# Designs tried in a protein design chat: miniprotein binders against Biotin--protein ligase 1, chloroplastic (HCS1). Part 28

Target 1, 330 residues: Biotin--protein ligase 1, chloroplastic (HCS1), of Arabidopsis thaliana (Mouse-ear cress) (q9sl92)
Amino acid sequence: AMESDASCSLVLCGKSSVETEVAKGLKNKNSLKLPDNTKVSLILESEAKNLVKDDDNSFNLSLFMNSIITHRFGRFLIWSPRLSSTHDVVSHNFSELPVGSVCVTDIQFKGRGRTKNVWESPKGCLMYSFTLEMEDGRVVPLIQYVVSLAVTEAVKDVCDKKGLPYIDVKIKWPNDLYVNGLKVGGILCTSTYRSKKFNVSVGVGLNVDNGQPTTCLNAVLKGMAPESNLLKREEILGAFFHKFEKFFDLFMDQGFKSLEELYYRTWLHSEQRVIVEDKVEDQVVQNVVTIQGLTSSGYLLAVGDDNQMYELHPDGNSFDFFKGLVRRKI
Key: E = the ipSAE of ESMFold2; O = the ipSAE of OpenDDE; V2 = 0.75 times the mean of E and O plus 0.25 times the DockQ between their complexes.

## First folded at step 20 (miniprotein)

Design W1 (from U6 with F42Y; at its last look DockQ between E and O 0.82; V2 from the best seeds 0.79)
Fold by ESMFold2, look of step 20:
Structure W1 (fold): chain B 330 residues (1-330), chain A 94 residues (1-94)
Amino acid sequence: as target 1 above (330 residues)
Amino acid sequence: STIKIRFKIEAMDMEIEIEITVSDPEELAEIFRWLFELAEWYGADELELEVTVDDPEAAKEIAELLLKLLEEAGAKDVKVEIKDGEVTVRARLK
């Protein structure tokens, strides 16, 4: 059993007076809760400046908030030096927070009593979660692809603005990010439908400046340009929301088609040949298919040896989603 | 009376949970058709629907309605369970 006195301090920061008044209301009503009955203390940024020790590894609230030029996303920030899950903060408090609010932590550790699919984030990892709303259940999972693209484009944008060499961050379907064959990030989305809208919570982990577990963006930069300035979590997150808000507007107005060309240039799977195991009666038969893109529902579109088109679905039995794919004729 | 519907679907590693409250069987039927179309859209092999009613007497009538709707939609191996005002319906879509 755990002690009941586990506690958590959440610092609330708004871009403008509108968000600051929301933060005051949340604090006065003590409106935010965590699922494990952890005691929550809400602290306004204005109250925290003399209490929060500056640390080179601490997320710089002012740097991030000054970079925000968006109209909806990233304008309300929740920060804590340590959390079990940024995703729980925004998802369990969805109705209390402005849509587009973001929770960031410096260190995330495995959530208590949740699933085993937890992204643990050491110092230097950019770990955040934010919220959005959608109306059409047939396109909700495509939001994962929009988020992935916004991350890759944000990294490119920060590198370009800082005069750094290009870091080739690629997308591994459905929600992983890779550089030089190594995983550097991942995306987790969940949704609940309420009041005729899909409430979507998006979690992102990106290895920016951490030495473990595999690699990070700054390690890649050191290999390409040893004397260059390095990437900061705040810069990436600011650029992310700038890119995401533009892509989200295009997605909601014109559908994913408006982003497809850029997406296919960024993912790992163009013309990829995969082996699919089909069970016919009681025999396992292997077939080779070639990935062509995404179907309208968001699954993989592939062409088989019979020159027919297939939709590829994960079997649900493998951690690597490409292991155990099942094809369905379109 | 109130009719509470719970439905869950997973697509591309994303979990979507739908919870809806309606007041009569015509609304339930409309919600069912929407959820069924959503399940078909994502290629679900199986559909599971949980429905809670305030009136235990109505649970049998709700179960009969759902069974009829599933059969009309072409679902196979339809199973219905009623427990303490909760109706659980499970069907195979392939």
Scores: ipSAE 0.789, ipTM 0.917, lowest interface PAE 0.7, mean pLDDT 86
Fold by OpenDDE base, look of step 20:
Order: C-alpha cells, then structure tokens, then sequence
Structure W1 (fold): chain B 330 residues (1-330), chain A 94 residues (1-94)
C-alpha cells in the first residue's frame, strides 16, 4: 500500500497588501518547510475559497482577518486544517515569516506539551503559534506571563462584546490556564537567539469548544447563551492579538511591573501556602512558604515562616511545578 | 576560522537556545561572560556550552579561555572536552 504522503496544505493570508505580497513571495519560492519533511503545499487565501468546504467547524479566515486591527501581531496568518504542530511551522520558518506571523490549525496531532504528552487537539480547540522578537535575555521567559494575561483578557473582551456571562480564566504559574479549577489551556514558548535577537515562538492551546479532556469555555456557557452566540475561535484569537500587542508594548516600554497587578489578580497563587523541599546535610527537609508574587527573573517569590524571602525553583524531577519546588535565599 | 557557540538555558518551562557565530575571537570573552551571567540570572545549577571551531589550535585557546572565565565566575566541577574541533564545557555554577 503506497502510504499516501499526506501533503500538508498551508493557506497563507495577509491583512493588507504588504502581507499579501509576502504570501505570494513565499508561495512562489515554496520556502516554507516542515521539520518532518512533510510535503507542504502553499495556497493563497484567494485560491483557498474552493478548498474550504462549508464545514461549519473550520477556522473562518475572513472572520479572523476582519477582526485584526493590530499593527504588528496576527497580520500574516498561516492556516491548515491539520498540522503536526503550529509551533514547528513558525519556529522552523521564523526567518521567512514576518515578525508577529501566526499559524493556526483545526487539528493538531503532534502538539508539543510540557510533559512530552502528545497533545492531540481535537476540533474545537484554538491551537496557534506566533512569532516575536526580544532583545533582553533576562526577561524572555516573562513573555509567557504576558501571553497568559492576553488570553484571559481576550476571553473577557469577547464575552463582554457578545453579552455573554463572564468566564473567569485564571493563570496557573508558569503557563497553564484554568476555569473553575480545570485546565482549559496552556502556553509553550521556545526561543532561539540569533543575529543579536531572541526569536521567540509562542504556542497557545485553548479549549474553546471541545469538552475533552477536562472542559472548554463553551461548556461553562452551556445553558446560559444560545448556541449561535457561543465563543468562536476566530473571535478569541482576534481579541488575543489586540490585548497582546497592547500588553507587549507596555512590557517592552515599562517592564513586567506594569502588568504585575493584573497578573496577580488573574493568577491562582495569591497567598498560597506551598511545601518546598530543601536538602540539608543529605536529609530532605520540608518547609512551608507563602507565595507573595514573582521575582525579577520570573520565578515564584515566597516568604518563609522565618520572614525570609525566597525564590522558588523547580527541582527538575516533578511534572507539577508546585510539587517539586526548592527554595533559594535571595 | 568560524567559531560557533551553542548554549541552552531552561527557565520557567521555556527553552532558550543561544546560537552565536563569531568571526572575531576577541569578542569571545564578552560573549562567554554574557552567557554565564544569563545562566546565573536564571539560577542555573549547571551549564553546558558547546563551541565548534575548524582550527584545533583555536579550540585549545578557546578551552583555556573558558576555563579561565569559569574560574572567574566561581564555577565548580569544570569539565572541558576537546574533540575534532568541538569544545564541550560542563560546569556547576552553584
């Protein structure tokens, strides 16, 4: 049986003439590649109208592109009905793509998650990755927190505009998103420093309309709103880039301090008591600390019962960051 | 000779890969100090640095420079391996 080399279709969309000419240039050069040598077929949005079946469950390119009012982020879109990883698309093609380019897929079948768990994202998940550049290596990991905030504020903004009940999306440090104590999303960032810049690839997974494995945003709205008015992936993604561009500008101009108050109102960890394990003379000693915030490096800041401040570091052994924390005196 | 530096940091569940191509060996000391400062900033317990160079004599000089700079940074358990123009350094920062 000839394994039909499953060709990956990438639909290229530009918000303006500038991004549209980039899309044409990429198509003509056939410059976009996947790391697994999957055959890539580049298609312009204008040509894709015949390929997008009226499957009501596909990502609506026009709806998203019409929502984009940003200057730098989300103006160049790559969509595919099925991808191994949106993160692999943007990271592997970083130099070929405009900064702020986004890749979205309906189905991600080799999604990167923290725990090497293949995140199979079924239909109804918003799976996207986008690119940005940073210069200061000391604040690169803080971008995860800016992204987390932008997702939580984007969901609020869409709910408000649609007259929906408020959905309280909370942040579990460092990069998980929770609703009513259940994980609904996560953020994965990678960076490569080249040519005096940190090239950051930001991956986001948000469960909008799939009740598995835990819950989704629309499950919280179920019975409170008409099905026709539920959250759409395109609406959330558009609102995300609007919030993110604003927060990124504040972050780059004023540092993360400008966002800390909003972050601490949005995270799960205010005054949380956490057990930390210290190795003292080959004995494991358990101490309890109280989370106070973040350090300047972006780790958890905590106070001990001794009133000493500590930076909390992962022990590298625990999959749950809160189960494998070690305190370092600051 | 083209000098290629690879350095990896993991901080807050984010992987940062630093890849620097150096044409001027005089810049190496500054680059290495900057990499060590980043590792210290993120509280790395260990660092691993890979330097690839085509010239074997340049590889020895780079290894000697790295040893000196790691000593100046207070690193412990410093291991330097030189093989086929590849210099691998491992050290404990804390």
Amino acid sequence: as target 1 above (330 residues)
Amino acid sequence: STIKIRFKIEAMDMEIEIEITVSDPEELAEIFRWLFELAEWYGADELELEVTVDDPEAAKEIAELLLKLLEEAGAKDVKVEIKDGEVTVRARLK
Scores: ipSAE 0.784, ipTM 0.921, lowest interface PAE 0.4, mean pLDDT 89
ESMFold2 (binder alone), look of step 20: mean pLDDT 76; pTM 0.714
ESMFold2, look of step 21: ipSAE 0.772; ipTM 0.910
ESMFold2 (binder alone), look of step 21: mean pLDDT 75; pTM 0.708
OpenDDE base, look of step 21: ipSAE 0.778; ipTM 0.914

Design W2 (from U6 with L70F; at its last look DockQ between E and O 0.81; V2 from the best seeds 0.77)
Fold by OpenDDE base, look of step 20:
Structure W2 (fold): chain B 330 residues (1-330), chain A 94 residues (1-94)
Amino acid sequence: as target 1 above (330 residues)
Amino acid sequence: STIKIRFKIEAMDMEIEIEITVSDPEELAEIFRWLFELAEWFGADELELEVTVDDPEAAKEIAELLLKLFEEAGAKDVKVEIKDGEVTVRARLK
């Protein structure tokens, strides 16, 4: 059976005339590529209106684009009904896309996660990746925390505007999102330094309406709100870019210190006792430390029972960051 | 000769890839110092630097320069491999 290399359709949307002309230019040049030899078909939003059947489960481009009030982020959208990875779209086309461009898909079938596990994200997940630029490499990893905060605050903002019950999305360091002790999302960042800048690709996955594999945001609201008023992916994504642009500006102007208080109120790790393994003379010694915050580099800051401060580093061997921590004296 | 430098670092579950092209060994030394400082900042235990040189004859000189730079930076167990104009340097930082 010839596996018909299913052509990937990319719908290009611009918030304004500027981004719309970029979309036309990209289509005319056919410049967007996937890392796999997948045939890409570029479609403008104006042309896609005849192709997008009113499948109530597809990402509503108009709803999202109407919500965008940002200056830099989320103004250029790439949507596909099915992608290998939104992250691959933005990272491989970084130079062709406006900074702050976002790629969204309804179904991601080769999603990149922390674990080499290919996550298939079914319908109901908000799967997106976007681009940004940074200059100082020392603070590049902190962008994960800014993104995490923007997601948690976006969910709160949408709930508040819709008169929904509060959903307390928490951060599991470094890049996981939890509700009621269950993972509902995660963030993946990669960066490539080119032309004196760090080109950052930010991938986010959030279970909005799919209860698998753990839970989703709308499952928390189930029985508390009418189905017609549940969280929409488009609403969350619009609110995300509004929060993110604000937090990114604060981060770039004042550093991560301006966001630390909000981060520590939002994360799971305040005063958490963790076991760290030290290798002393070929013996593994377990020590207990108490998490105090983050270091300037963005690692976990902890205090020992000796009152010494430590930076906690992952050992690189553990799938759970909290099981493979090594302490380093600061 | 064009010198292409590749450096990867993982920091808090983020992969950072640095690719720089330089025209001379002096620029290579400046870039090396910057990369080394970044590796130290993230508390890297090891550093791997891949350097591709278009001229295979220059690859030996670049390898000798990199060895010197790593040693001057206080790196330990410095290993240099040269293959077909590709120079790989591996060292321990701690």
Scores: ipSAE 0.755, ipTM 0.909, lowest interface PAE 0.5, mean pLDDT 89
Fold by ESMFold2, look of step 20:
Structure W2 (fold): chain B 330 residues (1-330), chain A 94 residues (1-94)
Amino acid sequence: as target 1 above (330 residues)
Amino acid sequence: STIKIRFKIEAMDMEIEIEITVSDPEELAEIFRWLFELAEWFGADELELEVTVDDPEAAKEIAELLLKLFEEAGAKDVKVEIKDGEVTVRARLK
């Protein structure tokens, strides 16, 4: 038996009448479930308007929905002030939700018995998960890179539109986001194949306005421009879906090649020299390789001092995937 | 006869789970080749396939088929377990 919160409330919000009718149907059928024994209460935004307060720093549903200009992604929102995992909400209810639905929470935690798919976040962190579909399993993991790029471009876009200084958010392979050498976010993706489609769930955490764990975007802004308006989670999320929908369309139509130049300008690893520990005849030998890019499978492509090309793989013995790399000749 | 196939792989910190139901061994062989190709594409060192058969008496025949398919594909150290119509096959690819 798991120790879980006995109840949670999920507020459902649609961009238009089409999505609002879906929300009504879900509530009437009580269709959403969580993987533990948590009792779920579904609440329509229209029913919650008297209880939602902007001034308590809760995620502003109206601000987000007013920003949405997409045709598919972000048009159906699930919000809760506190959740175990936004990822569990969308992944375990994939077939019941419109594809592209997003779950957002103000505070994410995990109960006893949760597995590796859980991200804990303090208030001020932008925590969300959303869904998509793909058909080709060979390119499914590349979606992580498309999402990473959409996050970095969304931050740039919001800063530009608000007349704020540029925040140089960089990508650390495979799914981390960094600014000034400190982690500010991460991406988690999972997939199930069902009915000849890969059902993909994407989770994102981005430190927008939280004091911990390391830094956040608004702390960086205050350091550059103390008198500036600060970034809001809702603005970043809206810009994210705008960028993501465009990038996803390019990715699905033309492959990752259509995005790779922008990706390599944004990641940390161009011409990076790394030390890889190889096991040769029961001995550990260190070799230096230089990162060249990504392989077709999405692993790191590198060249050794022997001028041979290698694919770098995590060995599973380190929680920092980048530090536990082993090379495979290609 | 119902043959349910469960397969998991992890690539670049992303978990991919595949569940497929087929009705005969010829379809199982086609699905196996696809799953093995995915495992090779992502450079997997090991592969685990779980197959559930609604007729437990057919489990031995399914296990024998899977053993042959894994060996034909070049897998090493192939190990099979059968429990109440559930066939689990584990193998090393490298």
Scores: ipSAE 0.770, ipTM 0.911, lowest interface PAE 0.7, mean pLDDT 86
ESMFold2 (binder alone), look of step 20: mean pLDDT 74; pTM 0.702

Design W3 (from U6 with T21E F42Y K94E; at its last look DockQ between E and O 0.77; V2 from the best seeds 0.76)
Fold by ESMFold2, look of step 20:
Structure W3 (fold): chain B 330 residues (1-330), chain A 94 residues (1-94)
Amino acid sequence: as target 1 above (330 residues)
Amino acid sequence: STIKIRFKIEAMDMEIEIEIEVSDPEELAEIFRWLFELAEWYGADELELEVTVDDPEAAKEIAELLLKLLEEAGAKDVKVEIKDGEVTVRARLE
């Protein structure tokens, strides 16, 4: 099944007249492309009434856009009911889209030869990708931590505003989100440096209302408050951009230090003791270190029983980074 | 003359691809040093750099420059491959 003639429709939605004119321009030029020769049809929101009439669980474009008060992020939206990858849409069309554009899909699937890091998502999962620019290559990967924090704070904020119980979403370094010991989401970032800027594409998957394969936020909520209102993907995404724009501004202006205290309260690794493996000649020696935080490059900072500080790196042999950590003296 | 540089790094599960087009060959040394410093910042054990140039004879000059700069940076096991205007360099960093 080496399929390359697939077709998809991308619905374009702008917050204001400025973004609406961009959408019209993109449609007139038919300028968006996908990497696998998928034929792309661009549809303005005003033309898209038939895409949602038979499925009440489709992403609500108007609900999302009415919630947006940001100045940069989330003001231009691309939606499709089904896509191979929201990440490919924004990354392959970075130069054609306004920076801060977001692509959302109801269902994401893995196609042959697409992306090694693509996530398959059932309906009810919030799947989106958006873009940003950075200039300092030494801090680009730290954006993953800013995004993770914006997701956790967005969930808290929506629950607070709706009078719902607190859902304690935690961060597992470097890019996973957990609740009650189960994974509920993940972040994927890629970047291409061109013309003296790092073009960054951020993909996020969050289990909001999907029944399987793991838990989701609404399942946790039902366990805590069975008759409560449920969380909607649109509310969380709107709150995400509010939090992210504020955190991104702090990050770019003051560095990650400005967010560290909140981040360390939210992640799973405070005072965590981990086993690291050292290779001495041809033998593997195990040592225990205690996680202290993040280094300036964004790796784990730890202290050994010798009171020496180390930077911890995964060895690349496991998809669980904590099962093969090696230490490097700093 | 167009010189194209491709370089990839991975840090904390994030892939960063660097593509630079260079018109002035005098800028190459500074650009290569910047790439090597970035790789060291993220703790890379090995690096691979690809340079494409319009003139195959210029490829030899670029390969010689890369060898000199990698030795200056303390790289080990430096391997250079040249194929008609494409220079690929692999090296082990400390």
Scores: ipSAE 0.760, ipTM 0.901, lowest interface PAE 0.7, mean pLDDT 85
Fold by OpenDDE base, look of step 20:
Structure W3 (fold): chain B 330 residues (1-330), chain A 94 residues (1-94)
Amino acid sequence: as target 1 above (330 residues)
Amino acid sequence: STIKIRFKIEAMDMEIEIEIEVSDPEELAEIFRWLFELAEWYGADELELEVTVDDPEAAKEIAELLLKLLEEAGAKDVKVEIKDGEVTVRARLE
């Protein structure tokens, strides 16, 4: 059986004439590529109206684009009904895309996650990746925290505007999102330094309407709101870029310190006692430390029972960052 | 000769790949110091650096420079391999 190399369709959408001309230029050049030899078909939003069947489960391009009021982020959209990875689309095409371009898919079948586990994200997940640029290599990983905050605040903003019950999305350091003790999302960032800039690709996965594998946001609202008023992926993504642009500007102007208070109110780790393993003379010694915050590099800051401050580093061996922490003296 | 530098850092579940094309060999020392400072900043246990150059003699000079700069940075267990104009360096940062 010839596995019909299913051509990947990428629908290009621009918020304004500027981004629309970029979309036309990309289509005309056929410049967008996937890392695999997958045949890419570029389609403009104006042409896609005849191709997007009114499948009530597809990402509504018009709803999202109408919500975008940002200056830099989310103004150029790539949508596909099915992708290997949104992250691969933005990272491999970084130089061809406007900074702040976003790729969204309804189904991601080779999603990159922390674990080498291929995350298949079924329908109902918000799977997106976007691009940004940074100059200071010392703060590049902190972008994960800014993104995490923007997701949590976006969910709150959408709930508030819709008159929905509050959904308390919490951050599990460094890049997981939790509701009621269950993982509902995660962030993956990669960066490539080129031409004196860190080209950052930010991937986000959020379970909005799919209760698998753990739970989704709409499952928390179930029985409290009509189905017609549940959270939409487009609404969350629009609110995300609005929050993110604001937080990114604060971060770039004032550093992460401007966001620390909000981060510590939003994370799970305030005064958390954790076990750290030290190797002393070929013996593993377990010590207990109390998480106080983040270090300037973005690692966990903790205090020992000796009142010494420590930076906590992952040991690289544990899948759970909190099970494989080692302490370094600051 | 075009000198290509590849350097990878993993920090807090984020992969940072640094790719630099250097046209002026005089800039190499500054670039290498900056890479080492980033590795130290993130508390990297091991530093892996790849330098590709088309000239074998330039590869030796680059290897010697890297050895010197790693010594200045206090690196331990420094290994430098030169093969076909590719210089691979591994070192432990303390």
Scores: ipSAE 0.767, ipTM 0.910, lowest interface PAE 0.5, mean pLDDT 89
ESMFold2 (binder alone), look of step 20: mean pLDDT 74; pTM 0.690

Design W4 (from U6 with K83E E86K; at its last look DockQ between E and O 0.82; V2 from the best seeds 0.75)
Fold by ESMFold2, look of step 20:
Structure W4 (fold): chain B 330 residues (1-330), chain A 94 residues (1-94)
Amino acid sequence: as target 1 above (330 residues)
Amino acid sequence: STIKIRFKIEAMDMEIEIEITVSDPEELAEIFRWLFELAEWFGADELELEVTVDDPEAAKEIAELLLKLLEEAGAKDVKVEIEDGKVTVRARLK
C-alpha cells in the first residue's frame, strides 16, 4: 500500500520568460500527471532555492540553463532529486509540455514491482528524458542513432573545451554506449502517433560520476589524467542538446545518410563477422556474415560469404542481439 | 460516429504506438494501407490492429474492409474478433 501512495516533487525551470510563464501555468493548473497512484507536486525554480538542502551534488539548474543555446531542445527543464522514471514524466505529459522539454533526476530508482531490468541510476549518473516530433514513421527508429551520436560528440566536445584527454565512447547497435569494453550508457525511445505526428520520448542514461556500474566517464578520466578536472552532468547535457539539435536538423533535412560516416566511425561493428541462423523447413543452419552498415530501415546490413547482401534482424530469443540474428535476403 | 484505430510496431528495440481518430469512413482504406506498409517496412512477421467504433454495423463493415485489404496485401492466418464495438485483427505477413 505504501508504494501505491508514492509522491514526487517536480521543479520547473525555463530558459526564458516564455518557458517560465509555461511553468507558472502548469503549476497553477497542477496539470502534470504520472502513471499509477503517484501524486505530483509542482515547484517553480524560484521557489526551489529553499529546497536545495546541504547537498551541493544536486543537478545545478542554473548552470545547465545558462549553458543552453538551442532554439528548441532543452529550454524547459523538469527536475526531481528522485524519480522512478524520467521517461514517464515526459511521455505521459507530452501534450502539456513544450516539445523539447527535458526531465532530469539525480537518482532513478526501481519504481514498479516485478521489473528486474528497470534502469536504476545512482547519484552521479546523468539520467534524462526529452521529447521531439517527427512526421515520417519509416525513419522514426533511426532517432536512436542520432541521439547516440549526439551523446558521443557531446562527451568529446566537453573534453575538448576543458582541455581533457578524449574519452572514446563507442556505440553498440542499436542503443548502447560503451567505453573500454564496458557499458557506460543506454538509450530508450518510445513513440506515439497522434494528430498526424509521431510524438517521440527519448530516455538516456550515462554513467558520468557514479560508482555503479563498475565504470563511469570520470573514473576513466582519472585513470588517464589523475589530477584533471572532472566532468559535470550539466556540462554534458548542455553539450548534448547543442549537438543533438544540429544533428536532428541535418537528419530531418537530409536523412540519416548525412550522419552515417560519423556513425560508422563511432560504432563497434565495422567489418564485424557474426553468425546468423537461417531456418529452412524446420532446420536451423548457421552462416557467417560481415557487417557493412545499416539498411535504409535501420537494421544491420551484412554481406555473406556468397557475396549476397542481407538485412539482419534479432530473433527475439537472445538478450545479446548478436547471438540470435536471422538474415533476410535483399 | 467516431472510429478509433490503435496499432503497434516494434522496430530496433523501439516501440511505436499509432492512435488515429477517424470521422469519415472513406479515409479508412488509405489509413489501413499506410499501417500495413509501415509494418512491412520494418519487416514485421505479424501485425495486430484494433479498431473501436460505437456502431455494431460499422464494426462489421470495418472488419470486412480489413479482411479485404489484408488479402490484397497477401497476409495469411487472418484472425478477426469483434467484442463490444471493438474489432481486433491479427495476421501473419509471411
Scores: ipSAE 0.774, ipTM 0.911, lowest interface PAE 0.8, mean pLDDT 86
Fold by OpenDDE base, look of step 20:
Structure W4 (fold): chain B 330 residues (1-330), chain A 94 residues (1-94)
Amino acid sequence: as target 1 above (330 residues)
Amino acid sequence: STIKIRFKIEAMDMEIEIEITVSDPEELAEIFRWLFELAEWFGADELELEVTVDDPEAAKEIAELLLKLLEEAGAKDVKVEIEDGKVTVRARLK
């Protein structure tokens, strides 16, 4: 049986005539590629109307595109019903895509996670990746925190607009999103420096409507709102780009300091006591420090019981950042 | 001769790959200093840098330059390997 090489369909959507002409150009050139050499079929939104079965669970392109009011982010969309990785789509095609292009999928079957764990994201997860450019390499890792913050504020904004109860999405440093002590999302960033710019690919996974593996946002709303008024992936993604564009502009103009107060109100780590391991003369010494914030580089800032300030670094041995921290005196 | 520099750094669970194509060898010293400063800024313990050159003679000069600049940066356990116009450098920054 010839395994039918499962052709990947990519639907190209543009917010305006500018992005629509880019979509036509990409289709005509057939320039978009996947890293695994999977056969890609490029389809324009205007042609896709017959391909989107009225499966109520597919990402609604029109709903998302109508919500986009941004100038730079989320104006060019790639959607697929099933992808290996949205991150691979945007990173591998970075030079062909407008800056701020987003790739979204309903099902991601080889999602890149932090620990090389293959995240299978079932239906109901918002899985997307988008592109941005940065010039200063010293602040490139801080974009993860801006993204995390924009996700948490986007969820709030959608809840407020829909008259839903507030969902308190919290940040677990560096890149995890939590609700009621359970992981509901995560962020993965990669960057490639080329042509005097850092080309950043930002991947986000947020569990909106799937109760597995832990919980989802709509599970928190269950019994408090009618099912017809629950959070939609399209609404969250639209709100995300609106928040992100604003926060990115503040970040680029004023630095991360402009967002620190909101970040510290949103993260889990205010005054957290953490055990750190120091190697002193071939002995492992455990010390307890109290998290105070972030350093200028974006590491955890902590104070020791000696009142000395420390930057906390991963030891490289632990998958849990909070179990494998080493203090460095600053 | 086309000089390609590949530098990889991990900072706060973000992978940053720096790929620079250099046409002017006079710019190499500045580029290497910038890479080392970036590594130091992120508190990297180890630095791995790959330089690919078309001319094998240029590879030796680049290796010597890297050794000098790593010494100036206070790097330890510096290892330089030269193979077929590829210079691989590994060093400990702390």
Scores: ipSAE 0.689, ipTM 0.888, lowest interface PAE 0.5, mean pLDDT 88
ESMFold2 (binder alone), look of step 20: mean pLDDT 75; pTM 0.702

